# VH-VL binders against Very-long-chain (3R)-3-hydroxyacyl-CoA dehydratase 3 (HACD3), part 22

Target 1, 90 residues: Very-long-chain (3R)-3-hydroxyacyl-CoA dehydratase 3 (HACD3), of Bos taurus (Bovine) (a7yy55r5to94)
Amino acid sequence: VLTPHVYWAQRHHELYLRVELSDVQNPAISITENVLHFKAQGHGAKGDNVYEFHLEFLDLVKPEPVYKLTQRQVNITVQKKESQWWERLT
Short names: E, the ipSAE of ESMFold2; O, the ipSAE of OpenDDE; V2, 0.75 times the mean of E and O plus 0.25 times the DockQ between their complexes.

## First folded at step 12 (VH-VL; framework fv_bepranemab)

Design n4 (from m6 with heavy chain D99E; at its last look DockQ between E and O 0.77; V2 from the best seeds 0.75)
Fold by OpenDDE, look of step 12:
Structure n4 (fold): chain C 90 residues (1-90), chain A 121 residues (1-121), chain B 112 residues (1-112)
Amino acid sequence: as target 1 above (90 residues)
Amino acid sequence: EVQLQESGPGLVKPSETLSLTCTVSGGSISDYYWAWIRQPPGKGLEWMGYIYYTGSTNYNTAVQSRVTISVDTSKNQFSLKLSSVTAADTAVYYCARGEWDYGGNSYFDYWGQGTMVTVSS
Amino acid sequence: DIVMTQTPLSLSVTPGQPASISCRSSQSLEWYEGKTYLEWYLQKPGQSPQLLIYEVSNRFSGVPDRFSGSGSGTDFTLKISRVEAEDVGVYYCMQGIDLPYTFGQGTKLEIK
């Protein structure tokens, strides 16, 4: 299993993830039991391949992730259930 | 060209629910967030809330207890419901499209023409 | 809430002369990677607001280059190098870094 590098940022109400995977098409992105599941074909650090990761959030999030594809990366926005600043992502 | 158009009753009685719909044409509901912003007569702008195409919402705490925003991707529409209205809710209501990326939500690049809603007995 | 304060609240400008509007936020609007979530909108008489500037200094599509935005942190400025009749309206700054998104009071620009 190949894991892409994931950067993250936050505002009080949302988490923002940047998945370092280019040329992604038709990614599978979902949240179940407070875990973000990501799987996609793209170009990463190990070249063209299938990359995936599973990330359990530190606190409760809403189960409806939003994502946007660019040529260079996948941007994912996750809604926090409670407005607060997180000490860490996981 | 993306266009937004508000629709709904222009008159609502006090204590009733204000209901508006924004119809989006010329573009996809996906990849953006969608907001409601209102403007009382002769006053400034107030952001009410927004919704993603997935249905995830955030509201202004000033109206949070009374506001509901929903989306219907099949109709390319999103809606606003504001319950228990008073005269203070009289305003022009705008729907708008918002851009976002890694880092969060950004500017409202397209706006509807706005629809006036008057709360009166 | 982040408070946005504009100055002046109104100004009258002779056509061809420059105009300047200030916007101050109660806290920094700076994000990472050099982004700052400050926007300027213009609402012409009888119309809906329209985006002029985003992220402090980026002109939106179709906006004339006589409009420019600058600033950092908590202090921002919108400048019009040569005011034209079509620039009449109310200008609003808006912060987009935290909820609720908040607007300045608006600055009404009129032509002398």
Scores: ipSAE 0.803, ipTM 0.944, lowest interface PAE 0.7, mean pLDDT 95
Fold by ESMFold2, look of step 12:
Structure n4 (fold): chain C 90 residues (1-90), chain A 121 residues (1-121), chain B 112 residues (1-112)
Amino acid sequence: as target 1 above (90 residues)
Amino acid sequence: EVQLQESGPGLVKPSETLSLTCTVSGGSISDYYWAWIRQPPGKGLEWMGYIYYTGSTNYNTAVQSRVTISVDTSKNQFSLKLSSVTAADTAVYYCARGEWDYGGNSYFDYWGQGTMVTVSS
Amino acid sequence: DIVMTQTPLSLSVTPGQPASISCRSSQSLEWYEGKTYLEWYLQKPGQSPQLLIYEVSNRFSGVPDRFSGSGSGTDFTLKISRVEAEDVGVYYCMQGIDLPYTFGQGTKLEIK
């Protein structure tokens, strides 16, 4: 299992994740049971491979993330169930 | 060019539910978020809420107990339901489009022409 | 809720002269990742609002360069370098850093 580099930021109502993969193919991105599931083929820190990770959020989020593929990364936006400031992601 | 058009009844009785549809043409509803904004006669603008194309919503706390926004991607439409209306809900209702990116955007680039809804018995 | 306060609430301007509208927010509109969530809209008579400026100073597509926005933190300004007859209407600032998104009261611009 290869894990990509992931960075995050927030506003009171949303979480923003940056997944450092380029040339992404077949992205599978979903939230179930408050866990983000990510799997994609792409070019990351260990070359062209399948990258995967799972992330359980600190507090409740809504299950319908949105994402966009960019030149360098996958940008994921996740809606918080309640608008509040999080001290950490997990 | 993307165009938005509100439709629905112009007159609603007190205590009933106001229902509006925004039809999107000249572009896809996917990859955007969609908002309802209202303007009482002679007054300013009030954001009511938005919906991402995937179905996730955020509402203005002032109306959140009464508002439901929905999206139907197959019809290229999104909708507003506002329950238990009173005369205070009389307004022009606008639908609007927003682009999103990392960190979010909060601006609305395309607006419908608006539809007047009067709450009266 | 973040309160947005515009001044003046109305102004009359001779065509060709400059105009300036102030918007002040009750809290900073700056995100720690560097964006500032302040927009300006124009609502011409009988029309829906139209986007003029996003993120403080960026002109939306098709907006003339006589419109400019500036400011930081809680204090923001819209300037029109030379007012034209087509600029008549009500100008609104809007914040989008926190929900609910909120608008200023509006500034009515008239030609005199």
Scores: ipSAE 0.694, ipTM 0.909, lowest interface PAE 1.3, mean pLDDT 92
ESMFold2 (binder alone), look of step 12: mean pLDDT 91; pTM 0.938

Design n5 (from m6 with light chain Y101W; at its last look DockQ between E and O 0.83; V2 from the best seeds 0.78)
Fold by ESMFold2, look of step 12:
Structure n5 (fold): chain C 90 residues (1-90), chain A 121 residues (1-121), chain B 112 residues (1-112)
Amino acid sequence: as target 1 above (90 residues)
Amino acid sequence: EVQLQESGPGLVKPSETLSLTCTVSGGSISDYYWAWIRQPPGKGLEWMGYIYYTGSTNYNTAVQSRVTISVDTSKNQFSLKLSSVTAADTAVYYCARGDWDYGGNSYFDYWGQGTMVTVSS
Amino acid sequence: DIVMTQTPLSLSVTPGQPASISCRSSQSLEWYEGKTYLEWYLQKPGQSPQLLIYEVSNRFSGVPDRFSGSGSGTDFTLKISRVEAEDVGVYYCMQGIDLPWTFGQGTKLEIK
């Protein structure tokens, strides 16, 4: 299992993730039981491969993530159930 | 060219539910967020909430107990329901679209022409 | 809620002369990752609002270069270098850093 580089940021109402993969194919991105599940084919730190990760959010999020593929990354937006500042992602 | 068109009753009785639909043509509802903004006669603009194409919503706290925004991607439409209306809810209601990127956006690049809703007994 | 205060609330401008509209927010609109969530809209008489400038200074597609935006933190300005008849209407600033998203009260631009 290869894990991509992931960075995050927030505003009071939303979380933003940058997944550093390019040329992404067959993305599977979902939230169940407050856990983000990510799997995709793409070009990352270990070349062209399948990359996968899971993370359980610190507090409750809405289960419908949105994402966009860009030339260098996958941008994911997740809405918080309650608007508040999080001290950490997980 | 993307076009947004509001539709629904122009007159609603007090205490009832205001129900509007925004129909999107010339483009897909996917990959955007969709908003309702209202403007009482002679007043400024009030953002009511938005919905991503996936169904996730954020509402203005001033109306959050009364508002529901929904999306139907198969019909290329999204909707507004505002319950328990009073005369204070009389306004022109606009639907609008926004694109988003990392960090989110908050601007609206396409707007409907607006529909006047009067709350009167 | 973040309060957006516009000044002036109205102005009359001789055609061909510049105009300047100020927008002040009750809190900073700057995100720690570098974006600033401030937009300007124009609502022409009888029309819906239209986007002029997003993220402080970026002109939206098709907006003439006589419109420019500037500012940072809590203080922002929309400038029109040479006002034309088509510029009449009500100008609104809007913040989108935190919910609820809020608009300024509007600035009515008229031609003398």
Scores: ipSAE 0.683, ipTM 0.906, lowest interface PAE 1.4, mean pLDDT 92
Fold by OpenDDE, look of step 12:
Structure n5 (fold): chain C 90 residues (1-90), chain A 121 residues (1-121), chain B 112 residues (1-112)
Amino acid sequence: as target 1 above (90 residues)
Amino acid sequence: EVQLQESGPGLVKPSETLSLTCTVSGGSISDYYWAWIRQPPGKGLEWMGYIYYTGSTNYNTAVQSRVTISVDTSKNQFSLKLSSVTAADTAVYYCARGDWDYGGNSYFDYWGQGTMVTVSS
Amino acid sequence: DIVMTQTPLSLSVTPGQPASISCRSSQSLEWYEGKTYLEWYLQKPGQSPQLLIYEVSNRFSGVPDRFSGSGSGTDFTLKISRVEAEDVGVYYCMQGIDLPWTFGQGTKLEIK
């Protein structure tokens, strides 16, 4: 299993993830039991391959992630259940 | 060209629920968030809330207890419900499209024409 | 909530002359990676607001280059190098860094 590099940022209500994977099409992105599941075909640090990761959030999030695809990355926004600043992602 | 159009009753009685729908044409509901902003007569703008195409919402705490925003991707529409209205809710209501990226860019690039809603007996 | 304060609330400008509007936020609007979530909107008489500037200084599509935005942290400025009749309306700054997103009071620009 290949894992892409994931950067993250936050506002009080939202989490923002940047998955460093280019040329992604039709990624599988979902949240179940407070875990973000990501799987996609793309070009990462190990070349063209299938990349995936599972990330359990530090606190509760809403189960409806939204994402955008760019040429070089996948941007994911996740809604926090409660407005608060997290000291870490996981 | 993306276009937004508000629709719904222009008159609502006090204590009733204000219901509006925004119809989006010329573009996809996906990849953006969709907001409601209102403007009382002669006053400034107030953001009420937004919704992503996935259904996730955020509301202004000033109206949170009374507001519900929903989306119907099959109709390319999103809606606003504001319960228990009073005269203070009289305003022009705008729907708008918001853009975002990593970090949460938030500008509203397209707006509806706005629809006047008067709360009166 | 983040409070946005505009100055002045109204101004009258002779066509061809410059105009300047200030917007101050109660806390920094700086995010990261050099982004600052400050926007300017113009609402012409009888019309809906329209986006002029985003992220402090980026002109939205179709916005004339006589409009420019600047600033950082908590202090921002919208400048119009040569005011035209079509620039009449109410200008609003808006912060988009924290909810609820909030607008300034608006600045009404009129032509002398």
Scores: ipSAE 0.833, ipTM 0.947, lowest interface PAE 0.6, mean pLDDT 95
ESMFold2 (binder alone), look of step 12: mean pLDDT 90; pTM 0.932

Design n6 (from m5 with heavy chain S35H, light chain S32Y; at its last look DockQ between E and O 0.68; V2 from the best seeds 0.00; counts 0 for: pae E 5.7 > 2)
Fold by OpenDDE, look of step 12:
Structure n6 (fold): chain C 90 residues (1-90), chain A 121 residues (1-121), chain B 112 residues (1-112)
Amino acid sequence: as target 1 above (90 residues)
Amino acid sequence: EVQLQESGPGLVKPSETLSLTCTVSGYSISDYWIHWIRQPPGKGLEWMGYIYYTGSTNYNTAVQSRVTISVDTSKNQFSLKLSSVTAADTAVYYCARGDWDYGGNSYFDYWGQGTMVTVSS
Amino acid sequence: DIVMTQTPLSLSVTPGQPASISCRSSQSLEWYEGKTYLEWYLQKPGQSPQLLIYEVSNRFSGVPDRFSGSGSGTDFTLKISRVEAEDVGVYYCMQGIDLPYTFGQGTKLEIK
């Protein structure tokens, strides 16, 4: 399993993830039991391949991820259950 | 042409639920967020909340307990419901399109004309 | 919540003269990668607000170049190099760095 690099940022209510994967088509993105599941065909550090990761969040999030595909990356927005600043993502 | 239009009853009785609809056209709803913003007569602007076409929402804590924003993607319609209204909820209600690139850009580039809602018995 | 404070709350300007509006935030509006979430809106009489400036200094499409935005951190300024009659209305700054999005009190611009 190939894992893409994921950058993250946050505001008090939201988490923002940037998946370093270009030319992504039809990604599978979901949140179950506070774990973000990502799988997609794209071009990453290891070339064109299927990339996957599972990220268990530090604190509770809403199970409704929002994502946008660009030519260069996948941007994912996750809603926090509670307004708070996280010391880390996981 | 991008268009947003608010609609709904202009008069609501105290304690009842204010219900408005925002109908959008001229663009793909998957590329933007829809925000609700209100403005009491002669006063400033208050952001109420936003929604994505998937149903993902965030609300202003000031109205969170009373507000519900929803979407009907088949009609390109976004709804605002505000329960237990009082005179303080009298305002012009706007829906606005929010541009978000997930990289730090967010702004309301298009607004509806707004609809006046008066809370009165 | 982030508090946005505008000054002045009203100003009267002779046509052709410049105008300047200040906006101060209670905390930095700087995001990652140096982006800053400060926007300016104009609400003309009887109309809906309209976007003028985003990310401190970027003019929205169709906005005349006589409008300019500047600033950083917590202090921002909207300038109109030559005020015209069509510029009459209430100007609002808004922060987008955190929820809830919050607006300044508004600055009413009138023509002398």
Scores: ipSAE 0.509, ipTM 0.895, lowest interface PAE 1.3, mean pLDDT 94
Fold by ESMFold2, look of step 12:
Structure n6 (fold): chain C 90 residues (1-90), chain A 121 residues (1-121), chain B 112 residues (1-112)
Amino acid sequence: as target 1 above (90 residues)
Amino acid sequence: EVQLQESGPGLVKPSETLSLTCTVSGYSISDYWIHWIRQPPGKGLEWMGYIYYTGSTNYNTAVQSRVTISVDTSKNQFSLKLSSVTAADTAVYYCARGDWDYGGNSYFDYWGQGTMVTVSS
Amino acid sequence: DIVMTQTPLSLSVTPGQPASISCRSSQSLEWYEGKTYLEWYLQKPGQSPQLLIYEVSNRFSGVPDRFSGSGSGTDFTLKISRVEAEDVGVYYCMQGIDLPYTFGQGTKLEIK
């Protein structure tokens, strides 16, 4: 299983994740049981391949992430259930 | 091409719930957020909250106990309900479309015409 | 809440002359990778607000080049190089960095 490079940032009400994949095909992005599930075909650090990761959030998040595919990356926004500052993502 | 139109009752009695609808067209509702902003007569603008078409919301803390924003994707309609209204809730209510980028953009590129809601007996 | 303060609250300008509106935030509006979440809107008489400038200095589509925005951190300025009669209305700055999103009190621009 190949894991893409993922960066994150936050505001009090939401989380932002940047997944370093380009030319993304067949994205499968979901949240179940407070775990983000990501799988997609794309061009990443290990070339054209399928990339996948899972992460369990530090605190509760709202359902269904929002995402956009750009030329260079997949941008994911996740809403926090409680507006607060997190010390860590997971 | 892009159109947002508010509709709803112009008069609401104190303590009741105001209920407004924003009907949108000319774009894919999966690409943008809808915001509700209000403006009391002769006063400035107050952001009330936003919704994504999937139902994800955030509200202004000043009204969060009384506001509910929802969506009916089959009708391209976004709704605002504000409970327990008082004269202070008298305002023009706008819906506006918000763009999104990594790190969040909150600018409102298209606005509805606004609908005046008066709270009085 | 982030407080947005506009100066002046009212401005009277002779057509063809420049105008400048100041907006100050109670907290920095700078965020991730240097992006700054400050917008300017114009509400012409009897109309809905319309976007003029996004992210401090970017003119929205169709906005004349006589409008320009600048600033950083907590201090921002909207300039109109040559005021025209169609520019009358109330100008609002808005921050979009944190909830609740907040507007300045507005600056009413009128022609003298």
Scores: ipSAE 0.059, ipTM 0.753, lowest interface PAE 5.7, mean pLDDT 88
ESMFold2 (binder alone), look of step 12: mean pLDDT 90; pTM 0.936

## First folded at step 13 (VH-VL; framework fv_bepranemab)

Design p1 (from n1 with heavy chain D101Y; at its last look DockQ between E and O 0.77; V2 from the best seeds 0.70)
Fold by OpenDDE, look of step 13:
Structure p1 (fold): chain C 90 residues (1-90), chain A 121 residues (1-121), chain B 112 residues (1-112)
Amino acid sequence: as target 1 above (90 residues)
Amino acid sequence: EVQLQESGPGLVKPSETLSLTCTVSGYSISDYWISWIRQPPGKGLEWMGYIYYTGSTNYNTAVQSRVTISVDTSKNQFSLKLSSVTAADTAVYYCARGDWYYGGNSYFDYWGQGTMVTVSS
Amino acid sequence: DIVMTQTPLSLSVTPGQPASISCRSSQSLEWYEGKTYLEWYLQKPGQSPQLLIYEVSNRFSGVPDRFSGSGSGTDFTLKISRVEAEDVGVYYCMQGIDLPYTFGQGTKLEIK
């Protein structure tokens, strides 16, 4: 299993994830039991391949992520259930 | 061309539920979110809440207990319901589009024309 | 909630003269990567608000270059280099760093 690099940032009410994977099409992105599941075909550090990761959030999030695909990356926004600053993502 | 248009009854009785619809066109709804913002006559602007195309919402705590925002992606329509209205809810109600790309660039780049809702005494 | 305070609340300007509006936030509007979520809106008489400036200094599409935004942290300014009749209306600053999103009181600009 290949894991893409993921950057993250936050505001009090939302988490923002940037997945370093280019030329992605029709990714599988979901949140179940407070775990973000990502799987997609794309070009990453190991070339064209299937990349995936599972990220358990530090605190509770809403299970409806939104995402945008660019030529260079996948951007994912996740809403926190409670507005607060997290000391870490996981 | 990006377009937003609010619609609904302009008169609501006290204690009833205010219901409005925002119809959007000219863009993909999955690339943005929609906010509802209101403006009492002669006063400033109050953000009420936003919704993503997934149906995920966040509300202003000032109205959270009475507000419900929903979306019908098949119709590109967003709905606002405000229950138990009083005269204080008399205002022009706007829907506005916002960018959420990596936290967003602009929050209300396009607005509807607004619709006046009067709560009778 | 973040409080946005505008000054002045009203101003009358002779056409062709400059105008300046100040906006102060109760806390910093700066985020990661230097992004600062301060926006300016204009509501012309009888119309809905329209976006002028986002992220402190970026003009929205179609906004004339006579409009400019500046500032950092908690202090921001909107400037109009030469006021025109079509600039009449109420200007609002808005913060987008935290919920609820909040607006300034508004500044009414009139022509002398």
Scores: ipSAE 0.668, ipTM 0.920, lowest interface PAE 0.9, mean pLDDT 94
Fold by ESMFold2, look of step 13:
Structure p1 (fold): chain C 90 residues (1-90), chain A 121 residues (1-121), chain B 112 residues (1-112)
Amino acid sequence: as target 1 above (90 residues)
Amino acid sequence: EVQLQESGPGLVKPSETLSLTCTVSGYSISDYWISWIRQPPGKGLEWMGYIYYTGSTNYNTAVQSRVTISVDTSKNQFSLKLSSVTAADTAVYYCARGDWYYGGNSYFDYWGQGTMVTVSS
Amino acid sequence: DIVMTQTPLSLSVTPGQPASISCRSSQSLEWYEGKTYLEWYLQKPGQSPQLLIYEVSNRFSGVPDRFSGSGSGTDFTLKISRVEAEDVGVYYCMQGIDLPYTFGQGTKLEIK
């Protein structure tokens, strides 16, 4: 099980995650108990493989993320429960 | 081929609930969010809220206590409900879509034709 | 809420002449990752608004080259290099960096 490279950014109301995988298949992306769960088959730094990570957010988020597959990335948007600036992601 | 069409009653009585539907076609609704925007006669534009295809919403705080935006993905329909209406809610109501990606997208690339709602006894 | 202020509120322009519309925001519209969340819309008489310019200076698909946007921070400008009869309507700027998204009060452009 391998972890992908993940980057993040924010606005007051939203979090943005970039997961560096291409050719993604069977993505499972969910939030339970304020933890993002990510698992997918794709092409990353260690080739074609299953990549997985879990991430507990610093503050409360809304439970259903949205995502898009792009040419080289999985972009995930997560809504903050309260609009505020976070000093860190976790 | 992208089309958005608002529908609903033209007249709503004070204190009742305004209920509108936006029916969309010609694109994948998973790729775009939908906003509701209104325009009182002869006045400017007010953003009311948006919704992703998952049902996740954010609302303008000015109307947050009265507004509900929802989606029925099986019908390609988005709904606006505004409760406890007054004459101040008289406006043309638009649905509009926007692409979303890393960093978000806050602009509306396609709009419906708008539907006029008058709040009157 | 971020207040968006447009000037002038109306313009009367001879066909073929330039037009310029200013938009100021009460807070910076620049995101730390490099985007600036400022858009321009045109609402022609009897029609819905249509997107002209997104992210300050990018023309939306099908928008003529005579439309250009510029600016940074809190000060932005829409220019029409040569006004045509089809450009008549109300122009709105909009900010999208923070909720609620807010529009300017509009600038009415007419042909004289």
Scores: ipSAE 0.680, ipTM 0.904, lowest interface PAE 1.4, mean pLDDT 92
ESMFold2 (binder alone), look of step 13: mean pLDDT 90; pTM 0.938

Design p2 (from n1 with heavy chain Y52W; at its last look DockQ between E and O 0.84; V2 from the best seeds 0.74)
Fold by OpenDDE, look of step 13:
Structure p2 (fold): chain C 90 residues (1-90), chain A 121 residues (1-121), chain B 112 residues (1-112)
Amino acid sequence: as target 1 above (90 residues)
Amino acid sequence: EVQLQESGPGLVKPSETLSLTCTVSGYSISDYWISWIRQPPGKGLEWMGYIWYTGSTNYNTAVQSRVTISVDTSKNQFSLKLSSVTAADTAVYYCARGDWDYGGNSYFDYWGQGTMVTVSS
Amino acid sequence: DIVMTQTPLSLSVTPGQPASISCRSSQSLEWYEGKTYLEWYLQKPGQSPQLLIYEVSNRFSGVPDRFSGSGSGTDFTLKISRVEAEDVGVYYCMQGIDLPYTFGQGTKLEIK
């Protein structure tokens, strides 16, 4: 299993994830039990392959992630259940 | 061409529920979010809330207890419901498209023409 | 809530002359990595608002170059180098850094 590089940022109400994976099509992205599940075919640090990761959030989030594909990355937005600044992502 | 259009009754009685629909076209709804913004006659703009295509919402606390925003992705329609209306809810109601990226939610790049709703007996 | 304060609330300008509108926020609109979420909108008479400037100084598509935005932190300015008749309307600044999104009171621009 290959894991892509994932960067993150936040505002009070939302988490933003940047998955360093290019040429992604039809990624599987979901949140269950406060864990983000990501799996996709794309080009990452180890070339063309299937990349996946599972990320358990520090605090509660809404289980409806949104994503946007670019040529070079997958952007994911996750809404926090409570407006709060997180010390860390996980 | 990106288009947003608000529709619904222009007259609502006090204590009833205001219901509006925003129909969008010309783009993929999964790449953007929708906000409802209202403007009382001769006054400024008030953001009411937004919704993602997934149905996730955030509301202005000023109206949170009375507002419900929903989406029908099969119809590219976003709905606003505002319960227990009073004269203070008389306004032009706009839906607006919001962009986003890794940096978060950004600007309202396209707006509907707005629809006037008057609360009166 | 973040309070947005515009000055002036109205101005009358002779065509061809410059105009300047100030917008102050009650707290910084800067997000890390240098992004600042301040936008300017114009609402022409009888129309819906339209985006002019985003992230302080970026002109939206189709916006004439006579419009410019500047500022940082809590103080921002919209400038029109040469006002034209089509620039008449109410200008609003808006912060997009935190919920609820909030607008300034609006600045009504008229032609002398």
Scores: ipSAE 0.738, ipTM 0.933, lowest interface PAE 0.8, mean pLDDT 95
Fold by ESMFold2, look of step 13:
Structure p2 (fold): chain C 90 residues (1-90), chain A 121 residues (1-121), chain B 112 residues (1-112)
Amino acid sequence: as target 1 above (90 residues)
Amino acid sequence: EVQLQESGPGLVKPSETLSLTCTVSGYSISDYWISWIRQPPGKGLEWMGYIWYTGSTNYNTAVQSRVTISVDTSKNQFSLKLSSVTAADTAVYYCARGDWDYGGNSYFDYWGQGTMVTVSS
Amino acid sequence: DIVMTQTPLSLSVTPGQPASISCRSSQSLEWYEGKTYLEWYLQKPGQSPQLLIYEVSNRFSGVPDRFSGSGSGTDFTLKISRVEAEDVGVYYCMQGIDLPYTFGQGTKLEIK
């Protein structure tokens, strides 16, 4: 399995992840124990494949993310437990 | 096709809990969040909080200690409960829909008709 | 909380004449990734609010092009190039950059 390119941004209350995969199938996206778990079939930097990653957030987040599939990426939104600015994602 | 409709008792006694539902149709609830917004008679608008279809919420700190927003996805229903009400909670209560995307969207594209709740002492 | 200040609070306009409503926020509404979280709503008499303009200057579907929004940072303006009778109501600006989302006090537009 391969790791996709992932970019992030934030506001005081939310985190935004862009996962660079297209034609996504069977996305599995969840947060447990403050760790984001991502797995999906899709077309990424290394072709059609299964892509997977895990990341532990710097501070506490709410455990139920939302996402939308777009033509070129998966947009994941995560709520921070406390509204604050983070110096880094992990 | 998109419809949001608030419902619930129009009269609530002081110190009791105000309970409202917002029933939605014409779209997939997994694609949008719901906010509750209220407007006291002759006054402006106050955002109370929002909920994602997953049950995750954020509340206005001004009402955070008294408000609970919840969802029943099997009924396409979102609920507002506001405890320990006073006359100051007399208002028209709206539910309104918003989208999320990268960076978040904060605008409300569809609103319910509103339901008037009077807190009578 | 971000305070949204509208001016004027009341506006009486002759039909066919332009109108302008200002909205000032106590903090910048610009996100470092380019979005600006400023919306305009119209609440016609006896109705729920309706979205007019999102993200400063984008007209929502079905909104006539006589409505336009502009501004940046903390200072924003809604303009109506030619006021019509159906434009009466209360106009609200709203910020959505930080919780809680907050509205301006409203600007009541009336026809002379």
Scores: ipSAE 0.692, ipTM 0.910, lowest interface PAE 1.3, mean pLDDT 92
ESMFold2 (binder alone), look of step 13: mean pLDDT 90; pTM 0.936

